# Ledger of designs, part 5: VHH binders against F-box protein At4g00755

Target 1, 377 residues: F-box protein At4g00755, of Arabidopsis thaliana (Mouse-ear cress) (q8lg03)
Amino acid sequence: MDFVNNLDTDTSLSILSCLDDPSDIVRASAVSRSWRQFVVKYSLSKNLCLKLFHQLSNVDHIIETSNDRNGESSEAGSSSLMDTRLLEKEHRAFALLARGCMSSPIESCIADAIRASSTDNYPVESILNTLEKRDRIGRTPSYWSSTGQHKTTVPESLLYKLIGDLCLITEVSIHPFQAYFQRGHPIYSSHYVRFRLGHEKDNSPHYNNSQDKKGEPGKSSIESNYVWTYTSQEFSMAQENRLQSFQLPEPVLCIGGYLLVEFLGRVQTQEMDGQYYICVSHVKVEGRSLAKSFRVENVDDNGKFGLKVLSYNDPKKMEEMDAEAGQDMDAEAGQSQLRNLEQLLNLLHRHPLDVVDYVWPDESDDEYAESEDEAEP

## First folded at step 1 (VHH)

Design n3 (framework vhh_enristomig)
Fold by ESMFold2-Fast, scan of step 1:
Structure n3 (fold): chain B 377 residues (1-377), chain A 121 residues (1-121)
Amino acid sequence: as target 1 above (377 residues)
Amino acid sequence: EVQLLESGGGEVQPGGSLRLSCAASGRTFSDYVISWYRQAPGKQREWVSTISSGGSTNYAESVKGRFTISRDNAKNTLYLQMSSLRAEDTAVYYCAAKFGSLYYRSEYDYWGQGTLVTVKP
């Protein structure tokens, strides 16, 4: 028989609290009226979410977008009925949230590049170059470069907007840039990399106003406009020309949708100016975006926020529906091609190509042997 | 924005010496990597020497030990001291500057108009 009828409350809670799958909690609530009332009354879905991600204790209220006619009848009810309706709403939202965090596919989670702490030779060497999995466009290098520095201790950072306001981040990958056009093929990287996740400060008009172009270095400090709720360990960077993946020890739920990549300890000087540079050809972030199911509203100074539910459809089924729309993939391919063309046009504007006077460096260290060896280093 | 103007060219006998100057106007001179290039009649433009913002110098193989590049940041001026001049050094000499970024031959942002050096027997 139904053990909720036969066991004391503490024993029943101990048994049901061992459920680690949100689907099992939902199925338990469907067994009988007593099981349903017990799951809702003791907030088992919410408690599971809080065990998985302590940041979810900052959910102040839940907003549902469906204008359900049955919901209007609840306004005529007593305060006890309103409390029950709130518990049922929390049960639905947190059950969906836990399922999303546990079963949503791992995908690339960067939506936009926002800015870098510094950029040398803007716009040719901007953070925008790091969005594409390449180190060149034809014979032209593609990378982000910091400005030069004499001190090894000056940090640099790259700021990204993630897909959606709620994103579970599992891995960040960095490809350092190797200057294949310079003798010795130096790699301009850092000794360590560190990651921060967070949100925009409330009452910050700087980022609410889209005054800056994407990737353009701003005059304001990044630290002044964002609140960092998670900071990773410092990961060691291998001084190698490869995409290096840094797996977070535990998946981290980002509330607010911003990622900062910090580069610490400069490694490589340029022979010609004796200055340290940090250069990156690609940044990739992997995780589970909850953008199709949730939005975050009104993050306050204490980190409290409103959780808005957009859809109760299974996130996996929503992806299956999206996969059937081939034209969306074509649109994404078109946007990538337009971005590539824009980068090339910016380079051509910055460095006019005179075919009679100039020969582009080749893709090997032999470029200096082909009428360019009279150059440096 | 930077403007470059070369001076100090002229006629000299083999074994003679000349000092070229490149005056910069506009932005802070000390932020730039600055190079000397030359072009002889009927030949391609060739790199001669570079000085970094930090003062590091490099030279083409053909001029090592004979030419010395230097800069005076207070005067916004670049110099090329040329000694033991040869007929093969006859060329128009150009000053070129780039602001920041990694060294890449095609990345010079600003070029002067040139100054002629003629080594006559």
Scores: ipSAE 0.081, ipTM 0.406, lowest interface PAE 3.7, mean pLDDT 76

Design n4 (framework vhh_enristomig)
Fold by ESMFold2-Fast, scan of step 1:
Structure n4 (fold): chain B 377 residues (1-377), chain A 117 residues (1-117)
Amino acid sequence: as target 1 above (377 residues)
Amino acid sequence: EVQLLESGGGEVQPGGSLRLSCAASGFTLDYYAISWYRQAPGKQREWVSTIYSGGSTNYAESVKGRFTISRDNAKNTLYLQMSSLRAEDTAVYYCTTDYFHPLGRYWGQGTLVTVKP
């Protein structure tokens, strides 16, 4: 406990820089005033965050929502005092951020489906069908389909909004669609899948303010409205009717909250027209959402942004409080019900109800159980 | 170009017979289940019959025993043999490769069948 007082700065920094866990840095800062001042002065929490996620060097400024402290900001005397206040503010924010990235629960991180690069038979075969773990609704197939293409090299993409502006993504899962109603049960998939994470451009229209409905064919290029700050490797996709999980080599911090899934290399033609299609029944994203603690403001063209701290409350305690409050309402179930209604309405516009009672007698559903039979209510 | 072309419609007396054809170009019929639908004036389109890739067949109750669906894979053509025709069989008849939901660009233009005394 005495070495901060008894050793030179270089020796003390060398010892404390061996702390790789955000919890250890916080504990060190609680030991004594000298330890806390050392942790703050040498930006140990910020340096740990930058070591873990290089994108955090793009934090331009930090905004705190409420300050119940006794007017510490009222003493605006010197540059040195202002530097100390900035270091303390950075310490608080980055310590919370590091803890969130390392210890927040892994959960489903898709908030909404935005658009696809193309959609066949809209709205029946829209990206909205990928939000639920199913390949059919009753006897009617449920999937997203691209439009047909003659060349195998034309890519397709699906765009999603993530839960919150800061989300540490660990895994993306794709369920290719198998056409159980066609001879041979072909899988209309791709050779490879690639993921991009990013944010909206400064002057782009937001989907909430757009006249475009979600899942509707885009009126503008996905590339023209978004900046992609991360691009994954091309993952090989097995030509199998199962949910395939793609673990990112390292967890990726998404700043801005958008995910693009790209499908590369077409594999299956439809015999009816000889064109290549790509079809997907489900997309799932897992990660650590920091939405309860942080917001991102004003991401510029150079990737610089404002980090807004919403709460310094323990995320685990907040989770426990949310679990207690959530006894009466399930937002995920409500969203699922809304999506089911949207899909039903789309189906009613395109075909008569009596045809959903028909099955293919020479094509067996025994290839796999209906997804709805396995889905959680 | 992918196309379904219906033919063989016309006027026929009650109790008469008519054979409809659906010629497919740009794709092969034997890969898919193929269906006949019909739409009478002022009414919703209704399913009539389906022949599956394995050769099995299904019929709407209103036409069962009177209509026979078949295909000639060598000619890439679907047929609907209609017998004992009734006034309520008057409709535009369409063929399609998907009866779960219609593919707009793969529907034929239809062929009109008028059963009149």
Scores: ipSAE 0.000, ipTM 0.241, lowest interface PAE 12.2, mean pLDDT 74

Design n5 (framework vhh_enristomig)
Fold by ESMFold2-Fast, scan of step 1:
Structure n5 (fold): chain B 377 residues (1-377), chain A 118 residues (1-118)
Amino acid sequence: as target 1 above (377 residues)
Amino acid sequence: EVQLLESGGGEVQPGGSLRLSCAASGSIFSGNAISWYRQAPGKQREWVSTITRGGSTNYAESVKGRFTISRDNAKNTLYLQMSSLRAEDTAVYYCAVYLTSWGEYDYWGQGTLVTVKP
């Protein structure tokens, strides 16, 4: 029976407040007009979202672009009608947000590499090399390298832009670089890795308006330009040539779409100069991107932001539509090819070598290079 | 084919300054990161500083704040401005060019002697 109509408000609210699945709240709102009105009136979808992710208390206002309701202008001073419209708007937005956070498919979430704290032999050993799942291009090694240091305590960091302004992050994976061409095959890694998630400061230039992707040309500080809302534990890094996956204890909602990977405690010196280096061949991030449903606008210094709803279509159905169109898949493949060409051009500009040996690598060439302690590209 | 020629070494008193230069052949200079190394009598060779083709610099901790590396790609010349020189800076200074992505040095200069007299 419809207990919402037959029980007092406090008892009904107590029962419905136990719902922790956005699908259950949607089903509750579909039972009857009274249930729908109750779900809307007591902000159950919003309360579920705040229960799952406290950062969502920072939503200042909601902007809807998918709803066209011409003629909704009310008589000035009709506050009760205005309040009802606001509650319905919140219900729609937060119900979609909860579904996205709980049911969107897990995918690769890095959109762009932004900058590194330092780069040795720029641009050949840049952060851009970490976007591709490889440690070599033909006979030539592919990795990011920090500059050398005598002190083991100097940290390094890599900054990435995530797909969309709202992304639920579950896992970060790091592949340290092993110098297969150096005597003893040293692994240039760190003792620990730590992750931060956050957004640009209100007065900072957008990543598209900066030169971060090609190195930092002047007044640039990660601490000065970004606000970190989440900091992970320090994860121990095994000193092994493999992709190492670090699962976050709880999924983390990133508002603003930036990830910082910090490397702590240098472990390996280079024989030639006695300096400590940190090198990475690949970084991968897995999570649920809400980019197709939401945008974040105007994050202020207190973390308050506007939540813009792009579409109320089921995120799973939107992915099916994108797959059927094929256009986004072509764009992704094209971007990967452009990054590969950029990396190769950087290598050729640094080392004017035979293009045939490095553009069209033979597997036997890779095998030959791998067998040498002091491999030459 | 390729020559690296260092100059600017000499004798200086503690606290003094010297500017070292390394002249290189065209394309090898403009396309590569270039480093300064030094070797003191009876010691192993020590890295001092590196500058990338784009101008990014890195320094050994012992010289940071006292030495400045720079390059002039139009003149195919590398510089090391040395200030606040100490007795432990006494060494033969070498210019070196990396031809591989990491750690291998295919071209070395003849060296220039820097002596900091007590």
Scores: ipSAE 0.000, ipTM 0.135, lowest interface PAE 16.8, mean pLDDT 74

Design n6 (framework vhh_enristomig)
Fold by ESMFold2-Fast, scan of step 1:
Structure n6 (fold): chain B 377 residues (1-377), chain A 120 residues (1-120)
Amino acid sequence: as target 1 above (377 residues)
Amino acid sequence: EVQLLESGGGEVQPGGSLRLSCAASGFIFSRYDISWYRQAPGKQREWVSTINSGGSTNYAESVKGRFTISRDNAKNTLYLQMSSLRAEDTAVYYCAKHLSGYFTSEPDYWGQGTLVTVKP
C-alpha cells in the first residue's frame, strides 16, 4: 500500500505512471502527504492530461484568482518554495481539468449562432433558426437555407460559439429541413457532414469587433478568421426528417469555443429553379462546458494560451449550487425568448409593413409551452 | 391588409394574345416573390410562372416560350403576357404572393382571379 516510502524514485514513478484514469491520480494524491508530494513533484496529473488531450501542451501559463487565505504565497522568497508553489499550481489546475472532463454534466453547449457560409432570403432563413428545436413557428417555416447552386460539390457551413472558452464536446446533432409545403416533400440536405473545433486567429478587438448582425452573411471568409485544431471524419447523412446524432469517436476538448458544421455533397434540387439547396431546421451540441471553472486568455497564432482558473469547487458541488440558485430561473427558456424576439425584430426591419406574416412561438404546435394537457395529466 | 386584384382576362381566339395584370397593396411589393396560377373547370390549381424579388423568372413547361412574367415595383403591379394561346389555356388565372422565396409552393395570399377563355 505505502510503496512510495519503500521503493526508489524510478520504480515508484514507473508504477504511478501506469495510472490511466485522472481520477486515480487524484485519489493517489489524497492517500498521504508523501504521495501528494510525489504526484506534485513529478507532474503526474499534468502528464496524464497531456496524454488524453494533446492540445493542453499549448498551455503557456496558469493564472489563479488570489485568495485572502493564501497570503503566504505572496511573501515567498525562496526559489525552492517558488518552484514547489508552481508545481502545486499546475497540479491543482490539471486535476480540476481532469475532473471537469470526466464528471461535469453533459449539457447543451451552443451559446450563439455566428454566421453561415451563405444565407438565402436573409434574415427569414438565417442560421438563428437552427438554435430552436422546431421546423415552424405557427404557419411560418423555420430553417436555415444556403443560397442555390448548380453544382453538387459546393460546400456550405454553419458557425457557432460554444458556452465558454473550454468545452469537451461529445456529440453533434443535425435536423435536416423537409419542405412539407412543397410537392413531394423534399429534404434539402447533404450526403455528408463534418465538424471542426477551434478558435479565432487573433483575440484583438480588430478581429473580434464585427459590425455584422448575428447570422448575417459576413464579407470575410470563415476560413480567414479562424484556426481549426480538430477536424472530424465525414459522417453520412440519412435523407430523413429526423434529428440525427453524430457521436465523436472520442470526446474532443475545444480551446477557444468555436464549432464549424460543414455540409458536403448537395442532394436535392428545387423544382422551381433547378438549383441545389442545403437547409437545416436544428443544430444541437452536447458536451461538458468548463466555463464555471476556467477561462482561456490570449490564444496566439501558434495555439499557445493562458489558462485562468476561476474556482476549485468540485464540479458536482457547483452543479448542486447552480440547481439551488436556479430554482427561480429558467435560463434556457429566457434565452429562447430573447432569440425569438431578435428574429421578430430582424423580420420587422426587413419587412416593416408586413408584420402579419410573422407568427410568435407558442401560438400553434408548440412543444415548449405548458399545455393544459401537460398541466392536468 | 394584403390585397391582390387581377384584370385583363377575356375571350380570345386560338393563337391570340392577352396581357393580365395584378395590382398589389398592403405589403412591400418589391420584397416578395409573386406567382401566377390557373385553375381550369374540374381540375386542380396549377402553377404557371413566378418572378422573384430580384427579377428572376421561372415557367411551367406547358407555357414556356409562350408566356412572359414581369413586374413593375414602382406601380406595385405584376404582369403576365400570354401569346400563342391554346384551348387548354382556358382557366381562371390567380395572382399569388409567397411569404418567403421559392420554397413556398402554397402561397399565403391569393387574388380573386380573372377568367381567360380561348374559343375554337
Scores: ipSAE 0.000, ipTM 0.226, lowest interface PAE 14.5, mean pLDDT 75

Design n7 (framework vhh_enristomig)
Fold by ESMFold2-Fast, scan of step 1:
Structure n7 (fold): chain B 377 residues (1-377), chain A 119 residues (1-119)
Amino acid sequence: as target 1 above (377 residues)
Amino acid sequence: EVQLLESGGGEVQPGGSLRLSCAASGLTFSSYTISWYRQAPGKQREWVSTITWGGSTNYAESVKGRFTISRDNAKNTLYLQMSSLRAEDTAVYYCARIDSYGYLEFDYWGQGTLVTVKP
């Protein structure tokens, strides 16, 4: 006997609602037509997602691309057929969403640096410097610096756009900046760091159509343009020149794709002016980006949004395809550069320069001090 | 392109044992829930066993206690150890990945390997 057909609905639903693995729900739907219809009818994939991430109760509607379902999205002739199609659409979308949240590989999730609460010597000491894992470029230091302050209690913040509108964030890493060019090699950091995740306010300018340059100091408060749906604990910052990783107690689903890093409690004054500064050389965010499968549309001030499904293809298969394409492009570019250099050297060898050609222009010895700082001690 | 290649089938007497293997290329086994299915002539495909990415196993009632599913992630290979074989176990055995994307239940199937249990 099939228990779905022989037990009452409440008992069957209670049993199946114990499934917490997307694979188990898919397996249940593969057992028989009756089990699949039950899984779809009682929204088991959606209920699993809501159990894992309560923010998903804010999905207002689901949009599927027509390419994945030939003619299925056409207007149905009856209300009952429309209800069935909606439930099937929800099942597909939330099953993919649960798979993404539980099984997608952990990757680097920052797409762009948006702005800082303040910036000293813009654009040289801008937030854009924190996107790269380095504290110098040749001879020039690379870091973000706040403006100076006399009080230790003035907070600073850095705002980032994450890869995609839907990301499960597991870890944020911060590298404080050590001023190796100043006496005593001071580390300009904060006592604590705190993280917020959220989305743009309704009716605010979107960053992709913003008139402001990336990293440029904003004229309006960050709080006036964003809604923060998650705020972490205050993590202690060690006063050390190293990348420090802060693991969130539970993975957090970010809807809208914005991360704010807040620095609390200033530590280090600059000898020259006696003011407190906060400086950061690198920010890294790790998580599961669902950008290849989903987009989020029209997040309102109550957190309601549209979930757009871009592809039902296996995210890992898509990653393998993307990685192979990228590797091919990199290999071709590298070989092209090497061939061009070899051709130039060959031409120079065939047409040797006169002694006067070695004098013009006068060559600067300054060019010989080249060093790359890819790994920090 | 993902390919699954089953091997290890053959003829065996009732009560005998066989070990089936499924070698995968184009995907990493440790990332997926993989299943064994079988199809006897004139019958529909029947689910036999599943092993999840976390190593949890499940079996059809008809094979429970007689078959053991296992995986070697380093070799990208799935196994099905069959013991106490019965005439009713005669079928072509397939290795398959269950697609967790709603309407796509099976993304990848192997070519199959024939198991014949003859008295």
Scores: ipSAE 0.000, ipTM 0.099, lowest interface PAE 23.2, mean pLDDT 73

Design n8 (framework vhh_enristomig)
Fold by ESMFold2-Fast, scan of step 1:
Structure n8 (fold): chain B 377 residues (1-377), chain A 123 residues (1-123)
Amino acid sequence: as target 1 above (377 residues)
Amino acid sequence: EVQLLESGGGEVQPGGSLRLSCAASGFTFSNYWISWYRQAPGKQREWVSTISTGGSTNYAESVKGRFTISRDNAKNTLYLQMSSLRAEDTAVYYCAAGQYVSYTYDNRLYDYWGQGTLVTVKP
């Protein structure tokens, strides 16, 4: 059917504006030259993206690092090239963006741990321990701990860099830490957890430009370096030793690639000092990373940004994108292996040559925690 | 050889004072949390005090305000200054070193243990 040639513009636009699947708009642009020109002229891909993700209204300009190599047979190559080229660029970028948001695989999206609001006994109880799904290595516990506080109302936070500057986040999972080595095996958690997504402030020092060690608490406020464009509801934390998954009510597009996890309402004191602590053994984030196709540049004070397109369906560029994605995955695996190796080497250095098994059975530390649970006769 | 050697134990009257020392060798002392444990005759071993790599300290309630733990990383030595000693403080005192100790009662998390030094509080 070719109703674009047989109906008025308003009627055709009304019909094509009913397309709510990005793939249908791409297919429509392939029907004929007149359909493609209509889709491009009336910005149908861009309009659908804005309907699905309102944050995309903040795209100020589009930068293409890969050339559109359709040029050797360019249909538009005679005059008024600049206006047509801009609309074609928008169509390509937003069509790719819609595809990425709707069809990219759901994967683990944390690239790096940046810092915590506080850290007790740095570096052994740092945020870096939360990157791995474990609460111990051998006999050595693995967790992040806040510093102690006398007030229940003092919040704590953990800051992460996501894979890529543009990431659609669906779920965040938190594993509270249970201190199996303390009397009563307390779980140092919070009543609520809340998530924020955002970007670095314009002209602020990047994480890579910071003099702070990875995972080391900085003297600068997290708020001084970041802008939070999304804040979730407060999710209730069960006081249980398990990975707890918090699905966002709607997938959220993160522009800038930063996640803040906030812990609200302290619940557990340590017996010996009477102070409240928050401890976490693992944090996992799931979503759709658009790192292979896009970067975000120069987010201003009004939230406007440049959308940089890295590649389209060019076999040579697809190889580069695959290599880049492979390097990122290899780098993450390498960093995890390096951290595991460092922790293992530290553990091994704690055991002298000619290891003798010293057995010291001592379970008295749990005695009083269970005295109230005497079985009825 | 990795070694923790306690010293400074002895006999003292109630209300008296003693200073225990623990000399460490064969490992990087400054990278370890060091704790004092004690074991009285016929009783289970109990935690007394811990000092972190950064110098943060914690104490069992029974000794708080009477005992002071400190470390000298240049000398690879841990100290326990004990004052206002009571008959119930009579025990063998042990030095223990571990990297992820964090105010723990679980003595299985320590990598190195000393031989112990006897403290006797007699009337």
Scores: ipSAE 0.000, ipTM 0.359, lowest interface PAE 10.9, mean pLDDT 76

Design n9 (framework vhh_enristomig)
Fold by ESMFold2-Fast, scan of step 1:
Structure n9 (fold): chain B 377 residues (1-377), chain A 117 residues (1-117)
Amino acid sequence: as target 1 above (377 residues)
Amino acid sequence: EVQLLESGGGEVQPGGSLRLSCAASGTIFSHYAISWYRQAPGKQREWVSTIDSGGSTNYAESVKGRFTISRDNAKNTLYLQMSSLRAEDTAVYYCATRGFLYKEDYWGQGTLVTVKP
């Protein structure tokens, strides 16, 4: 009936090793106690995860928060029992990881904007403007601008923190900025865009309340503080005022939760100064965040890390319950309103008379001339 | 409101040096990227150098290695140290904050630099 019991170990392992779908391995482990024990003993869930995501070979240790109270410390007196418990722990963790990567819904994965390679007029033209799907706040344009450059070869970059330390990234979307208030309505963009995923060198993200004085925020280079474990191809950017979506050829598992967007090859000069600028109104990242199930701890400079399991509950079911309660919508609406008020306050603080007295001179000429909404619906 | 006022221009011999200053008022100077531009008679205004809020600098190819832009946030003042001056550096030099947010940038009145043959 059961080929695991009716065939030798090598033959059964060869057959089960042909399973490329995590759900098939989960179904196999549910068939009988014998099949489950075989899946655990031969690390099939772990081996499938390693096959799909080579970065998982860097898992140094697995930590289970919910099982810590029933202590594996009792294993200290038995080496064979320790090996068995380790295999069971690995099976649980990697089976959950495989399910999360394959079955979790695709969602927006940016948690925060960290910094840009340059900013022309901080804070008015800051990277923070790219977090919202808009090119204006009321009458005032909303975008990030690099400083001007004379050479087309100087790259620019935008650095983001992703939701959680473990995210499967599928797509990055960029909306270049069109200066609808300038003659000719130029689009300040780049010829190509490239994406990198990685982690901080010191495993102490600033946004996790790190108080380390390892560098000065305005003087530390992005390259000196981060390790990039994935670099995409160069995607061609169309010179158009629209949200452009770049699908990664295969979903990429980001360990550490940082995304760098690089803009390559400057296209558009400003008439006034002849300098090349790169401007962006919106950046969106889509993927499967595993933040509700996992954390990553102690990522070293060689990429080795501890994988901490927070919950074995179905991440998809937890997300559905949160959505039904309206908790995520209330939090997102509140944060968007807070960001809008902070941006407006910064504008008033920098340009008090100009902001309050700002008159849209070319309202009749632009597609957006009649849009004076402070928040997009 | 933001006001910019340039000073330090004058006549200098080829190979000489000058330091230009731009005093800013009505704003938090430390939060602006600020640029130097120049305009020679009969020519369009051209960009010279920029320093961002973090202190990162950028220069036009024609002045790279000869000019140094710096800022003193405590004094709300931008500087341009000009060395190895050439006849082609003769221009009115302007301090400006550049932004796409407004129809016009904040500009100073300019200061004249003349490199005598």
Scores: ipSAE 0.006, ipTM 0.292, lowest interface PAE 9.6, mean pLDDT 75

